VH-VL binders against q960a1r229to459. Designs and how they scored, part 30

Target 1, 231 residues: q960a1r229to459
Amino acid sequence: LKGDRIELLLPKNIDQFKKFKKDRTVISSGLITRFVSTRNPKEFSQKWISTKYVKEFNEITVNKDSVVVGAALNIQKMADTLTSSLSINIGKEIDSFIQKFSSPQIANFATWTGAIISGAKSSLSVSDLLILFNVLDAKLTLLNNSGELTQVAIEEFAEKKLFATHTIVNAIFSRSLTGFLFCLKLGETSEQDSTNFNFAALVGNQVSRIFVGLGGQPKRLTSLEVHIDAL
Key: E = the ipSAE of ESMFold2; O = the ipSAE of OpenDDE; V2 = 0.75 times the mean of E and O plus 0.25 times the DockQ between their complexes.

## First folded at step 11 (VH-VL; framework fv_solitomab_arm2)

Design r4 (at its last look DockQ between E and O 0.75; V2 from the best seeds 0.00; counts 0 for: pae O 5.6 > 2)
Fold by ESMFold2, look of step 11:
Structure r4 (fold): chain C 231 residues (1-231), chain A 119 residues (1-119), chain B 106 residues (1-106)
Amino acid sequence: as target 1 above (231 residues)
Amino acid sequence: DVQLVQSGAEVKKPGASVKVSCKASGYTFTDYYMHWVRQAPGQGLEWIGYINPSRDYTDYADSVQGRFTITTDKSTSTAYMELSSLRSEDTATYYCARWGYNEYSFDYWGQGTTVTVSS
Amino acid sequence: DIVLTQSPATLSLSPGERATLSCRASQSVNYMNWYQQKPGKAPKRWIYDASNRATGVPARFSGSGSGTDYSLTINSLEAEDAATYYCQQYSTFPRTFGGGTKVEIK
């Protein structure tokens, strides 16, 4: 008897991705093959589809009012793009913050989508990338199982657990944000790069955005925002 | 007083390698991304790639992928560009250029390094 | 890659005349820069974000455009304006430059 068979599709564009995605597990680049011990290898077959080579998932677009980063980009390329494309008081803080929470080894290979999905799924861990997306009011473009595209705020993505039913196509960051970004991480000194607490604030914008990470989803501190905006 | 000072002209044979330096001064080297741009004689400018010096992360234009390597030495505030397997069409002036924040453009350029590849 | 086509390749005009340099992109771009390069020198930042003059650029220079069509105008040419001008987009990766327009003073 033959054992399990893994089928991995490598589409080159979004039209191919849409056509072949049905009933397949989506994986990011760099981790395209996984083997899990199975109770009955002859009964299990897995069909995977990769985002690695999809043109639209690897695109970067800098518009006058926004910057769009494709879902297959690694964390470091996304961070460099944001740093280069946003105002200095926001961009330099992004560059600095990434250095505090992600080693070059991880950031150069892991996708930002993998990190965001991991953070959005967790009720216990404190995610540094997720709080950064929240403070920057990131939007995600999502592809549903019917092949339709929608755009949602990062908060809605996590709250409604859209990672279970949608594929991330890109993230969209506003270039209209003004003021100063401040990010703080308080964590372990271990090689695990763990965070016990984080905090992110964008102040001097039209409306301040302030978040705290204490475990699970970042919490928006709207009462503090109102107080600071009143000063 | 920001300055980017590049190494001197090079004459090379096809198949050789060249390494051009760009020494930065007047700012914190790791705060800004360094790009490389080349200009063949009598022609326009071609973007090669960049490096984030604080992370040693690089990326390149697809057309030059595989032969260019951008590195830095943070202790000397110096960026390097190495081009291997030289061809005669690689004859050009090579510039380093710093990416400027808020104006989203190359705000400072090195003086250029002429690389000539001939048999 | 986005191709930027500059025209004309050379403009030869008298002092005081108006020069118009064109830059056309192969697809829509949202951010266009211009650089001035004099012979034997490195390029200098001249216009950024289509219309903003870099520090020290005379008011006779102006930039305009959107989408696929951008231009740089010199309202009254002066001798020191003789140079080659390059447009550059950064809206998409990789960043690309135009082929240049050489401005000569007759």
Scores: ipSAE 0.622, ipTM 0.836, lowest interface PAE 1.8, mean pLDDT 84
Fold by OpenDDE, look of step 11:
Structure r4 (fold): chain C 231 residues (1-231), chain A 119 residues (1-119), chain B 106 residues (1-106)
Amino acid sequence: as target 1 above (231 residues)
Amino acid sequence: DVQLVQSGAEVKKPGASVKVSCKASGYTFTDYYMHWVRQAPGQGLEWIGYINPSRDYTDYADSVQGRFTITTDKSTSTAYMELSSLRSEDTATYYCARWGYNEYSFDYWGQGTTVTVSS
Amino acid sequence: DIVLTQSPATLSLSPGERATLSCRASQSVNYMNWYQQKPGKAPKRWIYDASNRATGVPARFSGSGSGTDYSLTINSLEAEDAATYYCQQYSTFPRTFGGGTKVEIK
């Protein structure tokens, strides 16, 4: 799609995506894409590329040991996939956690990738998905400018600000996690999607994982993990 | 006992709409995803779509996208599938099926609803 | 989409014989289920995750396989086993079914 204010390419596969990505800004699919397009002034033309129709970014793969979720999928689709593919004590909590979103529209139309990137960029915001990814020790498959794919931990993605140079292709979740997941979020109002505080704990795994979010990147509570694991 | 009970057979003309119901019992309705699968006469099974009752989130097969709509009534533990712009090729028995956790399979099925589309 | 090809389309055997049903995937899959369907009835979960028998499934039924090749075996067929069996994969969305194998008992 080409207009006076915006040029948007819609590749259908990762190879096309690699080619088209040159000199273009990658945008998340869904509501965010629409907002960006409508708010652009006529005097400012932007070149964009979307992941919306890229095959590899829309795939869900359930392996024996992992679940892979494409970057173009919405938050709810990701959550549903994890809920249906992970142990019940983890999956159901994920579903419950996502239900805490005040706006179903955000969950249904915003990509999880957008949420992750937004959370990673911000030093002030509290991201529910970011803490979820941390507690689950999620991995991201990234595409760099050279066209190579690498896998990194979500922590590394944020710490190294890889969102500036890399494109998220998918997220990888381990299916070997055991125990119980507990998630908590608090917002200012029931009608706001903003979160002021969130908490996530995976207990009963070989190694407990506990994170708290009060702004910016979630912080791991290692001392508490050690304590719990000793019980 | 888990049970899925579907509505009765339907006969419609091309272009018409029909809504099939699936009443669930014996479990917490919102805790499980409800899927729909159809089977044309003498043919195999085709996945159509699903709904997460807790969020009313749906996803559909490409073959029915835009024409089929899955909804739920949580108060009655009932899932619905509305078929619009019916075509002759939509003639089939439609099944609701619960997706089971941990076992990653359709563990319970409705008895099926036959929808016949004929001029 | 992953295409599942079942063979044979029809299998006619006598009671007591061994039946082997095949399901081949167009690409590698990690999860395969089998469903039994009798005429005029809804499918029933029969084997899940390649090799696990659903509740109530007789021990003479077994499932095996990996990658692209999966099979359901009936050791010593009984008359009640007459049905169509469908394989189904969940490794890649969307879920897809095989064309089915009809087992007939002579």
Scores: ipSAE 0.026, ipTM 0.650, lowest interface PAE 5.6, mean pLDDT 88
ESMFold2 (binder alone), look of step 11: mean pLDDT 91; pTM 0.926

Design r5 (at its last look DockQ between E and O 0.69; V2 from the best seeds 0.00; counts 0 for: pae O 2.02 > 2)
Fold by OpenDDE, look of step 11:
Structure r5 (fold): chain C 231 residues (1-231), chain A 119 residues (1-119), chain B 106 residues (1-106)
Amino acid sequence: as target 1 above (231 residues)
Amino acid sequence: DVQLVQSGAEVKKPGASVKVSCKASGYTFTDYYMHWVRQAPGQGLEWIGYINPRRDYTDYADSVEGRFTITTDKSTSTAYMELSSLRSEDTATYYCARWGYNEYSFDYWGQGTTVTVSS
Amino acid sequence: DIVLTQSPATLSLSPGERATLSCRASQSVSYMNWYQQKPGKAPKRWIYDASNRATGVPARFSGSGSGTDYSLTINSLEAEDAATYYCQQYSTYPRTFGGGTKVEIK
């Protein structure tokens, strides 16, 4: 799609995506992202590339040891995949957590990638998905400008601000996690993205994982993990 | 014992709609995904879609997307599938099937509901 | 979509013989299930996750395989084993079934 203000390419696979990405800004699929792009001034044209139709970005793969979720999938689909693929004790909590995440419209039309990036960019916002990814020790498959794929921890992604130079291809979740997941969120309103505080704890795993979000990046509570694991 | 009991056979004309029910018992209804699978006469099995009763989240096969709607009534532990804009190729026996956690398979099936679409 | 090809389409054997049913996937899958279906009846889970017998399944049934190649074996066929057997994959959406192998007992 080409207009006076924007040029948007719609690659169908990762190879084509690599080729087209050269001097283009990557936009995630989703209603919110599209709205942002339409707010651009008329004075300059922008070149965009979408992940919406890239095969590898839309795939779900359930392996014996991992679940892989494509970057172009919406929040609801991502959540459902995790709920159905992880242990029941973890999955049920994910289901409950996402149920209160945001309005159905946002959940259905916004990609989880967009939410992760938005959270990672912000120093103030509290991201429910970001804390969920951290507590689950999610890995991201990233595509760099050289066309190489690398895998990094979600924490590293945010810390190193890799969103500035890399494209998320998918997220990888371990299916070997055991124990119980506990998630809590507090906000001004329900059914909206108004979270002011969130908390996530995975306990009963080989190593406990506990995070708190009060703004910006979730903070890992290592001392509490050590305490819990000693019990 | 886990049981899935489906509604009776239906005969419809092309373009019509039909709603098939699947009543679940013997387990916590909201804890399991309910899937629908159909089988045309003399043919194999085709996955149609599913619902997470806890969140009412659904997903469908491309072949039925936009025409079929899966819903649940938690109070009665019943899953429904509404088939709209029926076509002759939709003639099949439709099964509800529970997806078993941890075992990742359809562990229980309804007895099937035959839907015949004929002019 | 992952395509599952089952072979043979029909298998006719005598009681006591060994039956081997094949299911090949168009790409590697992580989970493979088998279902038994008798005429006029709903499918029944038979083998799950490649090699686990469902409750009530006789020991003469066994499943094996990995990657793209899976099989269901019936040691010493019995008359009651006459049915169509379907393989089903859970690796990617949509979930898909094989075309089935009809086992007939002479």
Scores: ipSAE 0.355, ipTM 0.773, lowest interface PAE 2.0, mean pLDDT 89
Fold by ESMFold2, look of step 11:
Structure r5 (fold): chain C 231 residues (1-231), chain A 119 residues (1-119), chain B 106 residues (1-106)
Amino acid sequence: as target 1 above (231 residues)
Amino acid sequence: DVQLVQSGAEVKKPGASVKVSCKASGYTFTDYYMHWVRQAPGQGLEWIGYINPRRDYTDYADSVEGRFTITTDKSTSTAYMELSSLRSEDTATYYCARWGYNEYSFDYWGQGTTVTVSS
Amino acid sequence: DIVLTQSPATLSLSPGERATLSCRASQSVSYMNWYQQKPGKAPKRWIYDASNRATGVPARFSGSGSGTDYSLTINSLEAEDAATYYCQQYSTYPRTFGGGTKVEIK
């Protein structure tokens, strides 16, 4: 018997990843699909590169002022890290909010980067993880095709469609955030439905952050933030 | 009045398994992560892993070879640690410890459960 | 894994003396905790975030340090301070502990 062939590279560190990324599709950990049972054209080959074993993509670093979470972490491990590392008024809301939109089975397998990219690509859907990243003012470290690293705000990542030209290396969250986080998800009938509307607010911080999700990218309510901060 | 009460000492033969309980009281069990740490006689402390009891998500130190299983029973506010295929080097005191928010440290510890593995 | 090396292994001093316990990390860390453990007892949180005393810890205890070098100081040693003190890093997984410094009263 003979089937389709897939070349999958498993780099161990970011330097190896940079070296071989040029012509390959990046696959998140736990989502690698085997095609040996499918009947794609026999001589077609696909070249993939995995983030699963890249040390830097699996690292978690807690600094005094920031938490850095690697790109290959699953959603649940990222959420647990943030919950454990941020102030209680923010961390407990993260823990509560994630269970409203992601089952344990999905959260244990899907990477947060896969979910963020899916949300950032969509002009129509409402992403719960994306609004959470926006309200927390997440920064992304990105790797371009020439091997250079840059940092961008989550808003810029989606606005400039950087998912098309860059690979996410990690996310950076401030540990200096203060105040209370409030997150709301509304579906058609239950918490397990697709989100029709979401809302996230961090108030009592030096600069409040308030976002709504109505379809496509979360919208920041800057005028409302100014009014709230003036109170 | 936070309290973590662990099950009693165990003496086991190599190849057996052991399950240690840690009953929590004085707080909402699902609001805090529970960790397990062990200490061989005369040795230092070794982190084993944790459980998020709200999500049943666990993660373990790579160095512990994957023989540990952490579970919970939310109806009794109890965390469990099970260690299979016991070896003499698993002889240790096993502690449950709660992760403290805002202090980012283990704020409450169980009294410890000694597990002795001998022929 | 980050290795934490504590020194000295044993510190034997008279009451009233100043004790300094060192904890060196194999790479820079941003967050260090300390636990006290008396024989036959569970560890107790003692110092968190390098320098903050846990509830009930006497003022004679202080913590300091950054990067790779951290210390725990007992300004005027008392008999009840005899214990083993462990440092613990939180900066990366897996969370690791130092080997301990046993403080004895002569």
Scores: ipSAE 0.604, ipTM 0.830, lowest interface PAE 2.0, mean pLDDT 84
ESMFold2 (binder alone), look of step 11: mean pLDDT 92; pTM 0.934

## First folded at step 12 (VH-VL; framework fv_solitomab_arm2)

Design s1 (at its last look DockQ between E and O 0.88; V2 from the best seeds 0.00; counts 0 for: pae E 2.8 > 2)
Fold by OpenDDE, look of step 12:
Structure s1 (fold): chain C 231 residues (1-231), chain A 119 residues (1-119), chain B 106 residues (1-106)
Amino acid sequence: as target 1 above (231 residues)
Amino acid sequence: DVQLVQSGAEVKKPGASVKVSCKASGYTFTDYYMHWVRQAPGQGLEWIGYINPSRDYTDYADSVQGRFTITTDKSTSTAYMELSSLRSEDTATYYCARWGYNEYSFDYWGQGTTVTVSS
Amino acid sequence: DIVLTQSPATLSLSPGERATLSCRASQSVSYMNWYQQKPGKAPKRWIYDASNRATGVPARFSGSGSGTDYSLTINSLEAEDAATYYCQQYSTIPRTFGGGTKVEIK
């Protein structure tokens, strides 16, 4: 599709996507996220590539040891999948946490990828999804400019700012986690899908995972984890 | 005990609409996802959609997208499915089914509601 | 979508015999469930996660399998076992069902 200001390609598979993405901005079904990110284009004409018809971005796979969620899926669909696929003590908390999300509209229409990237870029607020991904030890499948797929931890993604050079294809969540998940958010703003403060703790796992967000990247509370695990 | 009780049989003409109900009891309604599955006469089972009662978020199979609408009434612990623009191929018994945690299966089913679409 | 093919379509056996129902998936699946349905009744969860009997399911029922091949076995059939059995996968969305195997008791 080509208009006066926009050229859009609709690849039908990951191979076509890899071929065309080099000179284009990636967009997904997350319309709200796209509008926010493209308010002031540098150029009059924009070249875009859509993930809409690429299977890898839109599929959900439930394995014995993992759940894989495509990057083009909305936040709520991701959350529902995790809730339906993880243990009740973790899944129900995820559902509850997302229910407290600032906007149902954002949850329904924005991609989780957009939220993760937004959170990773911010130094002032912390994405609720970002802390959730951290506490769950999520991995991201990334597509680099050379067309190679790699998997990285969410922490590495944020620390290395891989959003600048890589395209998120999917997220991988472990289904081997045990125990109870506790999530908290405070200081919610109506205009953001992030908060000024959030907290997530997975306890009763072989190794506890505890994170706090006070702006920017969530911080892991390793000392507290050690203490809890010794109890 | 967990129970899902559905509304009675319906007979409709093509193009009409029908709303089927599924009343849940014996558990916290908002804690479990409610799915709908249909079965055409003499045929197998087809998943058609679900609702997250805590958020009223829904997702549908492609075959019914845009025509079927799932809703809930939390005050009565009831899930609804409205079928619009009915077609003859929509003739089926419709079941509500709860998705069970940890065991990853439909652990409880309604008794079914037969919807017949005929001119 | 993952297609589940059940075989045979109909299985007619005598009481006391062993029944083996097959469910083959078009691609590898991680979770397979089985449901029992009697005429005019709703399906009932029968086997979950390939090999776990649901509450109230007799011990003569067993499930097994992995990857693309799953089976439900009934040791020593009883008259009450006459029903249609459906397999269902939870590996990809949407969830899909097999075509069912009708078990008839002679």
Scores: ipSAE 0.765, ipTM 0.892, lowest interface PAE 0.6, mean pLDDT 92
Fold by ESMFold2, look of step 12:
Structure s1 (fold): chain C 231 residues (1-231), chain A 119 residues (1-119), chain B 106 residues (1-106)
Amino acid sequence: as target 1 above (231 residues)
Amino acid sequence: DVQLVQSGAEVKKPGASVKVSCKASGYTFTDYYMHWVRQAPGQGLEWIGYINPSRDYTDYADSVQGRFTITTDKSTSTAYMELSSLRSEDTATYYCARWGYNEYSFDYWGQGTTVTVSS
Amino acid sequence: DIVLTQSPATLSLSPGERATLSCRASQSVSYMNWYQQKPGKAPKRWIYDASNRATGVPARFSGSGSGTDYSLTINSLEAEDAATYYCQQYSTIPRTFGGGTKVEIK
């Protein structure tokens, strides 16, 4: 960017990113607007490092058992990747659900990581993308300050507030999921954080996954899952 | 049966533009992604990009970005590919191809549209 | 980009002979598909996910391979098999094709 008060590094690969990350605030395109909301501008880092052009953060890999989606991808590209790479009964519902909570303009601009971090931070809002990640049993690859990579479930990421100490590198979705995905949003707006209630169920998978969003972290309905699986 | 029927051959001058159509039938148009692939005379196949018809979202190969525009008309179940600022090296046959779920491959192809950029 | 190298570029064989077409990827891929294209015609899906024949593909065609090394075999070549065969990967974007192997009879 322009200006002596902002230093923005644009690394091209993960090795450069690891080298320069120390003492810098990580941003994606979805995080830039939040810089101006800092009440104490000198407290907010003047040294930024972007994920936008890091090759590994923009990669998509489709394996036999998994789909790996880089952290810098926008929501729509992630959704299209999942829709194209998962079974039709899951993929079509992902495509449909994204349309209900994110306008084309927002989905083409906002990163999925920005939306996930926003949802994971909130104890009050209902996040549509977060419940989708939960029902799909998403895993996140995280990078700590020493350059070590770890993998955690989406639930652990939010529960342990790992967004404060780690950088998301990618998300991993199983391609072993079967059955039918159903997603429901109750709200008057297509803005992804304006949902009052949501619900997501994957039924006919070996173990059903059923979640509700009532504010904060989605709640898994394990008793209902057991009941449904017994049918 | 699934069919993809493309518009007829085009002869264009350098600097002009061309818009190729691909009319789909035999399935719900918005349920499947549509891809475009081209083939220069005597050459292999080159992937151009795709469109998600339900969202009008497109993405393109890095090697071809800047001059291609993929669109749809849902009311006629038709995908379009427009190429601007035509060059002689754009002379090729252009194909639409549908992405097949669960088999992760192009299951149906249009017959192709030959675009010739005159000398 | 992942580069797919097909060999040979042209394979000229007599009817009844066994044809083997090779496709080598510059790095490991998870999905390899094959398409058949006859002159003046669109490609047709032939083999998907390395070894599965598309509907209507004769049993004399088989696909194999994993990682970086894939092949398409025609057990007993027939005249109607004369075509160009392209491999195609789906593991990263952009999706890429090989340069093709042209199979000729006689």
Scores: ipSAE 0.511, ipTM 0.778, lowest interface PAE 2.8, mean pLDDT 84
ESMFold2 (binder alone), look of step 12: mean pLDDT 92; pTM 0.929

